# VH-VL binders against Large ribosomal subunit protein bL25 (rplY): the designs that were tried, part 13

Target 1, 192 residues: Large ribosomal subunit protein bL25 (rplY), of Marinomonas sp. (a6w1c8)
Amino acid sequence: MSLSINAVARTQEGKGASRRLRNEGLVPAVIYGGETAPVSISFKDNELLKAVGTPGFLTGLVEVTVEGKTEQVLVKALQRHPSTGAVMHMDLQRAQADKAITTRVPLSFINAAQSEGVSKQGGRLTVESKLAEVRCLPANLPEVLTVDVIKGQLDQIFHLSDVILPEGVELVSLLKGEDHDQPIARIGKSKR

## First folded at step 21 (VH-VL)

Design M2 (from K4 with heavy chain S55T)
Fold by ESMFold2, fold request of step 22:
Structure M2 (fold): chain C 192 residues (1-192), chain A 125 residues (1-125), chain B 107 residues (1-107)
Amino acid sequence: as target 1 above (192 residues)
Amino acid sequence: QVQLVQSGAEVKKPGASVKLSCKASGYTFTKYYMHWVRQAPGKGLEWIARINPNTGKTYYNEKFKGRATLTADKSTSTAYMQLSSLRSEDTAVYFCARDTWTYEPSGYPEYFDYWGQGTTVTVSS
Amino acid sequence: DIVMTQSPSSLSASVGDRVTITCKASQDISNYVAWYQQKPGKAPKALIYAASSLQSGVPDRFTGSGSGTDFTLTISSLQPEDFADYFCQQSYETPYTFGGGTKVEIK
């Protein structure tokens, strides 16, 4: 199900205006990208708190309604208060159905415990990257990408090329050439 | 501290080849990719290719594949580019540039943090 | 190939002026943008990387912003040494490509 949230347009920008909004229980944000100019908006803190707690809000497509007009967006960045964890600011990118988007998607490593490297060779899976950057059309955006490490051996390094990709999804690092196949996990000596 | 010193200007006829050099100092030569970029008079920059000086592996812009050949000599910390079948359109200043990219998984978007002074290649009938 | 469309191609400004240069990518390239300054007869010098990160040794009057397709370089208060050509560059997908450049001239 599509996630949605209401926002209010704002004309005041800058750190002073943003601080005042937060004191009024509003969270400043910006929508950018696509064919139109960036717009500054705000969310009610209580509505945003519920939304960010919903699975898929921070990693998937969200519908934002501003003055009766709905846009599909992707959360590209957020800032949290260091002591309270409250969202202080969000960057939102417009998603157009016919244009590819670039965003980070969680990696899920499966079957490590059953691998020879872990089960028989005294190894432990160390995850070096929890996210992978992808290019795809909005409709093809996966919630998670899987890396099956069942064949892993002690001292083996897993790379971006080991990620299982749904149709229509590309890894951005590999668009730069096969020499950019960065490591994402390894099976190393276990501490027990 | 980091320096990339390139070979001197070249004048060539169409159909000839040129080999340019880029000597690196002030850093570990084999830890960074080396790129070649050119700039025709009054025009923008054009990426040609890159080489991993440690392994010798190369990656070419398709436009230059078959004409450009990159090599590196670890013992002298020198990268080379040979460009063959020269045309008048190849008249440009050619730069070597160091890439910030690392193989480590949490890397930043790469860019060129140090550039050589450039070598002017003129191709004329 | 990703096309980087840079605007304006030239501008005239006075010392102390605020200058903004834009670069639009032909597709979403996230933050894989760098900005370079180039003076006549010289090699480019990096100013901004990762769209908004300031290169070491570059004055903080230079600011980069943007993500996705639209990127800007802003010089908050021009200095005499800032009159030069400026280029954006994408490193999202090979071949890496550069914007057409912006000549910033003294008015």
Scores: ipSAE 0.639, ipTM 0.840, lowest interface PAE 1.3, mean pLDDT 88
Fold by OpenDDE, look of step 21:
Structure M2 (fold): chain C 192 residues (1-192), chain A 125 residues (1-125), chain B 107 residues (1-107)
Amino acid sequence: as target 1 above (192 residues)
Amino acid sequence: QVQLVQSGAEVKKPGASVKLSCKASGYTFTKYYMHWVRQAPGKGLEWIARINPNTGKTYYNEKFKGRATLTADKSTSTAYMQLSSLRSEDTAVYFCARDTWTYEPSGYPEYFDYWGQGTTVTVSS
Amino acid sequence: DIVMTQSPSSLSASVGDRVTITCKASQDISNYVAWYQQKPGKAPKALIYAASSLQSGVPDRFTGSGSGTDFTLTISSLQPEDFADYFCQQSYETPYTFGGGTKVEIK
């Protein structure tokens, strides 16, 4: 189920080394976390581009194979070239089964068309947030979080607290308190 | 310009209470959380509590729960912290600090962008 | 509570030196880390927020990096005014917690 990608271990570090790698069509990255020391690696640019374009790669668990060893990781940081958008570097955090992870998960809004606000009152669902940050064990990491807006009325605002949370999953924003219950969507009339 | 001005130094006996003030200016007082942080002499920073000045909702470090009370006066844009049952270990400089959090999405991740000058509280027999 | 382990507790450096301070969080806290500078008798001053974003008005010789559990504050070329205490802080969950601090002293 997990996405997989191959990498090569590298020994050279620093800005100069990274530039050389990129010139060779490679993307430098680092795997860190847990009891194991960080490992500097590189990806083939074309393979990484494909991976980055795959849904779930940036938000879910990824299997990275380095010299025959496979590890589960999360993409924690992605640096892009400011003009070209090319990936220049990636930080990958090892996922440990017994350690909670923090990652962003896509939100899916369902039943908008059937809601009273849309179907009867002429409103439209506007999504303000497409992702939500969650804390959970790797095994509990959802692919998507669902927000059911079936009961939505015109001018109703949906919040993080309206997200249907699977067992073991917490919304990071709410870990700071109820006042951090941010709006994520609204049913309103489109402005001409 | 954002400013947080705190009340003056306090000297208290053990068992007494102290109430500190933090007057905010230069921004919409009700729009931002106000936090209280203390620093014992030669020690690090310790978070005490926060208040939403708009709603009055408070969150406390469990360590101070029951002894610390935060309030806010919207009319004067002033935050207050009362600490009761004072102990010698409560001797510290107490800071109020504004949280960058707003109900708007641009407020994450939060941090303390403005601080008061601090109020020294000395608890001694 | 989330523990922020800051290191070193103190260091001696000279003007022009590269200085590195680290904080390790007891759990994955994404980028919810801020760094502060504090001079004697003064309140902390924000330097970095969101782990790597430079606070307005702060010189670009200050850089923050890291995500997850390991975070770093770097001063590329130490200036005379940079001798101070530095603290990391997490805003991932309440209670907010700080690192133990690092005193940057003149060598």
Scores: ipSAE 0.799, ipTM 0.907, lowest interface PAE 0.6, mean pLDDT 94
Fold by ESMFold2, look of step 21:
Structure M2 (fold): chain C 192 residues (1-192), chain A 125 residues (1-125), chain B 107 residues (1-107)
Amino acid sequence: as target 1 above (192 residues)
Amino acid sequence: QVQLVQSGAEVKKPGASVKLSCKASGYTFTKYYMHWVRQAPGKGLEWIARINPNTGKTYYNEKFKGRATLTADKSTSTAYMQLSSLRSEDTAVYFCARDTWTYEPSGYPEYFDYWGQGTTVTVSS
Amino acid sequence: DIVMTQSPSSLSASVGDRVTITCKASQDISNYVAWYQQKPGKAPKALIYAASSLQSGVPDRFTGSGSGTDFTLTISSLQPEDFADYFCQQSYETPYTFGGGTKVEIK
């Protein structure tokens, strides 16, 4: 069930080395976090392209193997070429099974078309936040968080507290207090 | 031009109350949360509470709940903190601080970009 | 409550030295860290927010780094005006908490 990818260790770092790696079909990356020193690695571009297209790779736990040693990581950041969309660099954070992690998880708004606000009242769902930051143990990390808007009415605003949370998952914004229950979507009149 | 000007030093006996003020200028007072933070002599900083000056809604550190009360006066752009049932360990410099976080839109960083000069409160028998 | 463990508690350095101050959070707090400078008898002044972003008007000799649990403030070339206390602060979860501070003394 766990996604996996192989990487190679790299000894050269910096802008010049990273540019040369990319020219050779390699994507530079760093594994950091936990109690271990950061490790510079690279991925084959074709393997990474396939991996980033796989559901769960960018938002879930991934096993990365470097010279026969495997680590469980989360993708924390991607740098993409602005014109081609190619991955230029990737930041990976080590995940320890007994320590909570913080990462962004996609929000999925379901049943908008079937809601009274949209189907009967001329409304349209406007999504204001596509991601939510969560705290959970690695084993509890969801691929996606669902907001069910089936009972949505015209002019209704949905907030982080409307997110359906699996067991063991907390929204980071709400750890700051109830006054941080920010809006994430609303049903408003269609423009035209 | 953002400025937070706090009220003068206070000397109190145990069991008394104190009310501190923080007058804001140079920005839209109601747009930003106001926090209160204290620093005991020779010690680190301790977060007390925050208030939304527009709505008056407050949020307190549990350590101070029931003793601290935050209010704000929009007409004078002034935030207040009252601390009751004072004890010697409440001797500290009390700061007001502006939060950069804005409820809408989401995603702004949260930190204290401007601080008042501090008000010394001494609690002694 | 999230504990911010700051090291060292004090240090002495010469003008021009590179100074490094660290904070370790008791749990992952992403990048919800700010750094403040406090001179004797004065209020704190913001230096860094979001772990690595430089506050407006702060000299670029101050840099912040880190994510998750380990955070660093670096002064690349210490100046006489940098004599002060330095504090980290987390804004991940209430109550917001501060590191114990680092007193930087100029030799």
Scores: ipSAE 0.698, ipTM 0.866, lowest interface PAE 1.1, mean pLDDT 89
Fold by ESMFold2, fold request of step 22:
Formats: structure tokens, C-alpha cells, sequence
Structure M2 (fold): chain C 192 residues (1-192), chain A 125 residues (1-125), chain B 107 residues (1-107)
């Protein structure tokens, strides 16, 4: 689902300009990528705080409107104040419809309770990775990737290769070779 | 103190083979992948292959598949690369390099944090 | 194969100058970029990993930035010991590939 936020273009950059923006209740950001030069923008702090709290804003495609022009972007980085957690800066990458993007997508593990490992063998599913990094075209970006553990046994380890992949979606770790098929979950002895 | 010490320079004729060594110390040899990278005189770097020294499993750049063979000896903490059917264009400095990747996810993109001093291989005549 | 296009191929600068070197990847590679320094006759030395993280023991005048396709190595105040070749490397997809290099010459 597409989320939307308005931003204001900025012509002044640098540490001093960024500090002044934050003092005025604005959060500096940069939109980069594609075939155009990076642009400096700012968000109203209150609007950004609401957007960041919205599911899908940090992990999915976002529409950003600057001077009446709307662009599809991905949030690639957030810089937060180390003690308060306030957003200090954002990096946004343009998503072009015909260019693959790389981003993290949530993993959903289903049917663990119904598996023999959990229901009959005293196991518990331990999730080791909650996100997986994918490559796909923007239109193919899934909201969630599913791992079906219905056939899981006690002591079984699930790996990235066990993820159910929609058409057009690749796992980035597996682009590095079969020896990068990382564990993502296991059914192990319950520790409560 | 991580250290990778490579074997000495080699001079070879076209069609010959060479076997290079890289002795590791100062860390758990089997915990990290070992890579081989070469640099022809005055040119850039070219990735050849990697080996998991724990399992012996290898992965080759397609350009070198069939000519390069990587092995590792756990008992001596030594990685080897054999390159066969040498040509003049194989003249280069060959480096071993430790990859920061471990099978358990570290959460960081991999890179080469330590390199051997390089072994010059000259293929002529 | 992912092509890493590095620019400039060479530059001349004075001690104290700010130097910027760029790499452009042929596709989105997230932050799977490292930067290396190589002095004549020596093995490469890691400077930056994960696009922006400073390797331990490397002076803080070296900074890396970027994500996706565009990456930058910056030397904030060039020192005499910084004359060397610099190159980026992607570890996103095999075969791992390197930029063509940038020779930094001190005027």
C-alpha cells in the first residue's frame, strides 16, 4: 500500500543548515538515485513522526510530494538522536518502475503451533531473523514473506531457502551463493 | 594479530600449473572464508574464488572455473590455490584475503579485512 | 556481473584538500560496498565497510557514504601518506567486483 507525505525542497545544505532546520521543527532529508541529481528536502517533524509510526512507512514504498511532484521512494536510512530517539536525518532512494530495488521485508512464520515439532515433540519456534533482504522491481515488492513451518520437526533449522517467494522476488543473501543460505528460525527445546 | 603469509614468487611457462599457499595465524582459521584475488601489472583487482576452510566448499568466478582449484588444510591453517593451463595474461600478483562473513549472520556486509602480502606469478616464454 | 564505475580515474591534490571519489553500481546493491587503499607494491587495506562504517585503526578523515547505486569516499584533509590508489568493491552478488580505481597524486 502506498503511503504519502509532503516535503519542502531546500537549497541550503550542510551541518549548520541542518541544525537550524531541526530547531525550527523540520527534519532534513535527501532524495537520491535514479538519473537525476540528489535533492535536499525537509519534513515537518510532527508529520514525519506520524508517518514513521505508520506500518509500512519504513519497509515499503512511500510517495513523497515536493513542489507538486510526487515520487516513489524507499526509506534507506534514519539517523536518530542517541538518547531521545528523535529522527535527525533521512535518506530516501528513488524507486524507478523499471529498476530493481533492494530492501528488507518482514518474515511471517506460519503454522508453527500445528507442526509436529511444536505440538507433539515439545518444541518451540525460535525466530532468528524477522526481516529478509530482497531484490525486485517496485511493483513486485511484497508486504510480507511467508515461511510455512507446518512440517517442522524438533531440532529443525529453517533457512532463507525455505522462504516462499512471490514471482519476481529474489533473496539478496542467495545471490552470493548457496553457502549464504542463512538460518532464519529453528524449532528447539522449549525454555519458556 | 591476524596474519596471512603467502608463498614466494613463481616463474612459469605457458601451459604449466602453479600452486600458491596462504598460511593463516592469529585467528580461528575455520571460522572465516578465504578468498583469492589477483592484480595484473598496472591493472585493477579481479576476484577469483573463495573457500570455506571448515567444510572445504568452494565457489568460483565463472571466468576461472575449471582452471582454479581451492583447497584448505585445517591442521596447518593453510589455504591453497592451484591455477592450471597458465597463459601470459595470468601474470599477476595473487592475494589471499580473509572474508568477514561467518555462517552465523553477523549483520554486516562482508568485505576483506586482512590480506596476504601477495605472490607474484610470472608467465613467460 | 555488477559493474562498479569509479571516478575519477586519477586526481592531483594538495595536502589539506578535501578529496571525493565516487563509485556507481550498475544496479541497486544496498550498502554492500567496501573501500580499500593500496599503496605501491602493497596489498590493499580496508578503509570503509558497509558503505559508511570506518574500519578500526583508520583515521577519521576517511568517510564513506551512499546506498543503492551511488557511493562516495571522502578524505576530509589529505595527508602526505594518503597518496595511493583507492577502489570500491561490491559484495552484493558474485562474482564480487571492484571499481577501476582512483590514483590520488599529491601535487
Amino acid sequence: as target 1 above (192 residues)
Amino acid sequence: QVQLVQSGAEVKKPGASVKLSCKASGYTFTKYYMHWVRQAPGKGLEWIARINPNTGKTYYNEKFKGRATLTADKSTSTAYMQLSSLRSEDTAVYFCARDTWTYEPSGYPEYFDYWGQGTTVTVSS
Amino acid sequence: DIVMTQSPSSLSASVGDRVTITCKASQDISNYVAWYQQKPGKAPKALIYAASSLQSGVPDRFTGSGSGTDFTLTISSLQPEDFADYFCQQSYETPYTFGGGTKVEIK
Scores: ipSAE 0.643, ipTM 0.845, lowest interface PAE 1.4, mean pLDDT 88

Design M2 (from K4 with heavy chain S55T)
Fold by OpenDDE, fold request of step 22:
Structure M2 (fold): chain C 192 residues (1-192), chain A 125 residues (1-125), chain B 107 residues (1-107)
Amino acid sequence: as target 1 above (192 residues)
Amino acid sequence: QVQLVQSGAEVKKPGASVKLSCKASGYTFTKYYMHWVRQAPGKGLEWIARINPNTGKTYYNEKFKGRATLTADKSTSTAYMQLSSLRSEDTAVYFCARDTWTYEPSGYPEYFDYWGQGTTVTVSS
Amino acid sequence: DIVMTQSPSSLSASVGDRVTITCKASQDISNYVAWYQQKPGKAPKALIYAASSLQSGVPDRFTGSGSGTDFTLTISSLQPEDFADYFCQQSYETPYTFGGGTKVEIK
């Protein structure tokens, strides 16, 4: 299901304008990317909060409707209030159907409990990376990438190359070469 | 202090080979990739290759595959680049540069934080 | 290969001026961009990494911005020592590639 949210175009920019918006229960944001100029927008705080709490909103494609026009975007950055955690600003990158996008996708580790390292050898899966950066067309953007650790042994380290990649999806780190195959998880004994 | 000190200027004939050196100090040599970048006179920068000094694994720009060979001596913390079958177009200043990349999942995008002073290679008949 | 189109190739400015240099990537490279300064006869010096992070020891008058395909290096108030060549570089994929460079000259 494609996530959708409504926004309103705004003409005023700057710190002062943004502060005023926030005081009005709005969250400033910007849509950028592609050949079109950036567009300054605002979201209703309550709607945005709900959206942010929805799985996939921060990592997947989102449909933003501004004045009746809908665009597919990726959330690229969130500025949060340092004390309250409230979203103060959001950067949205346009996703064009024919252009590859770069974004982070959640990693899901499956079968950890059944792995030999955990089930028989007393290990525990420690996740070092919860997200992986991918390159793909918007249509191929997965909601989650799976790492099957069923064959995992004690002290085994899982790497990006262990990720099951859907068709059309590439791991950005591996585009640099196999020596960039960074660890993402490990089965080990808990150090007290 | 991190320092990369490169070997001196070279003058070569077409078809010859040149081997440049880059001595690293002030950090753990094997923990950082070493890159080679060149700059022809009045032109931009061109990436040649990189080496993992720890494993010896190398990655080359396809443009230089077969002609460029990177090596590293861990005992002396020195990276080497050999370029064979030299052409006039290979005339350039060659730089070694340290890569900031680490295996840490939360690492920043890699860049070249330290550079050698450069070695001028002139290929002329 | 990823193409980094840098503009302008040269510009003239005065001390105190705001200077803006742009790099456009041929594809979405997120924030895998670094900026370097190079003076004549010297090696490049890192200014910005991760598109917007200031290298240690670099004056804060240098700022990097951008994500995706459009990146900008800004010098808020040009100083005499800032007259040099500037290059962007992508580290998104191998081979790494550089912009064509921008020469900042004295007006």
Scores: ipSAE 0.866, ipTM 0.952, lowest interface PAE 0.5, mean pLDDT 94
Fold by OpenDDE, fold request of step 22:
Structure M2 (fold): chain C 192 residues (1-192), chain A 125 residues (1-125), chain B 107 residues (1-107)
Amino acid sequence: as target 1 above (192 residues)
Amino acid sequence: QVQLVQSGAEVKKPGASVKLSCKASGYTFTKYYMHWVRQAPGKGLEWIARINPNTGKTYYNEKFKGRATLTADKSTSTAYMQLSSLRSEDTAVYFCARDTWTYEPSGYPEYFDYWGQGTTVTVSS
Amino acid sequence: DIVMTQSPSSLSASVGDRVTITCKASQDISNYVAWYQQKPGKAPKALIYAASSLQSGVPDRFTGSGSGTDFTLTISSLQPEDFADYFCQQSYETPYTFGGGTKVEIK
């Protein structure tokens, strides 16, 4: 279910070279990670824009083909033009099947409307974090993490520890200890 | 301004215990974790443990096998580290360091933004 | 434990030189890396946090880069006051671990 995109290797590096690429309708990027040296590449702007707009591209595994060679990567950084929002540069980290990766995954909160805090006590679910950082093998990378708030009460705060974790997936914040359990949502009354 | 002031140098014999102090000022003591890090002569830095001064919750490097004990006094904004069963290998400069992490998301990975001046502990026969 | 392999252990450079120090993590730790400077008899001083963010008050000749497993500290133009030891540190998981250090000495 991984997305795929084509790229071209580039030999010229630097700010000037990148600017020239962008003027030609190309977007510079770099693939890094693993034992292989970083590779500078470029994408066609129109293809990249389409890809970026596709759900999962920024948070999931992506197959990048360069000169006939395909690699699995994660989008680790996306630089955008401050005014136009155009993609200026992209950092891609290689994903190796046998190496744990660290990446952000979308959170999905379910059963909020049916929760006691919302349905009976007049509260609303406010999401404070839409993403969670996880550690897992590429094969175990989930598309989304679920937080079931069905038992939520008014003024209850949900934390990362409330996330339903699939097998092989760890929350990075909790790798430092339970006291690093971050709040991610709350059921409360809206101040009007 | 944030300051961490540590107690003076210690000379101990093997098997003895030492208790170091780190007095914090210039910020809310209970809001930040306090860490202890040591550095043996000519060597790198080694993380020992951390404490949440507000809750008293502690986390230790397993390498110390329970020899280290962290405590904190809220009333004096002072963190303590006791190291028991001292051995020659414990000879080092010991630092307290403040963690930038707070319960409220900062948006950045935590690091040690302020350090004490260090306390030299010498263990010799 | 996460191992931070720092290189080189020492280097000699002159004022004005570009200096590069690297740190390799044993696993993907995203941007949970900080860099510190330590002068003799002093405590470490924070230079870079979050792999590439400059600590307040630190000169902009210091630059941190990298993500995942490979990290770099660069001094664009070495100044006399920059001769010191440098350490990388990961805050990805406990126990926190440091690189072995790099001594930057005058050539």
Scores: ipSAE 0.858, ipTM 0.952, lowest interface PAE 0.4, mean pLDDT 94

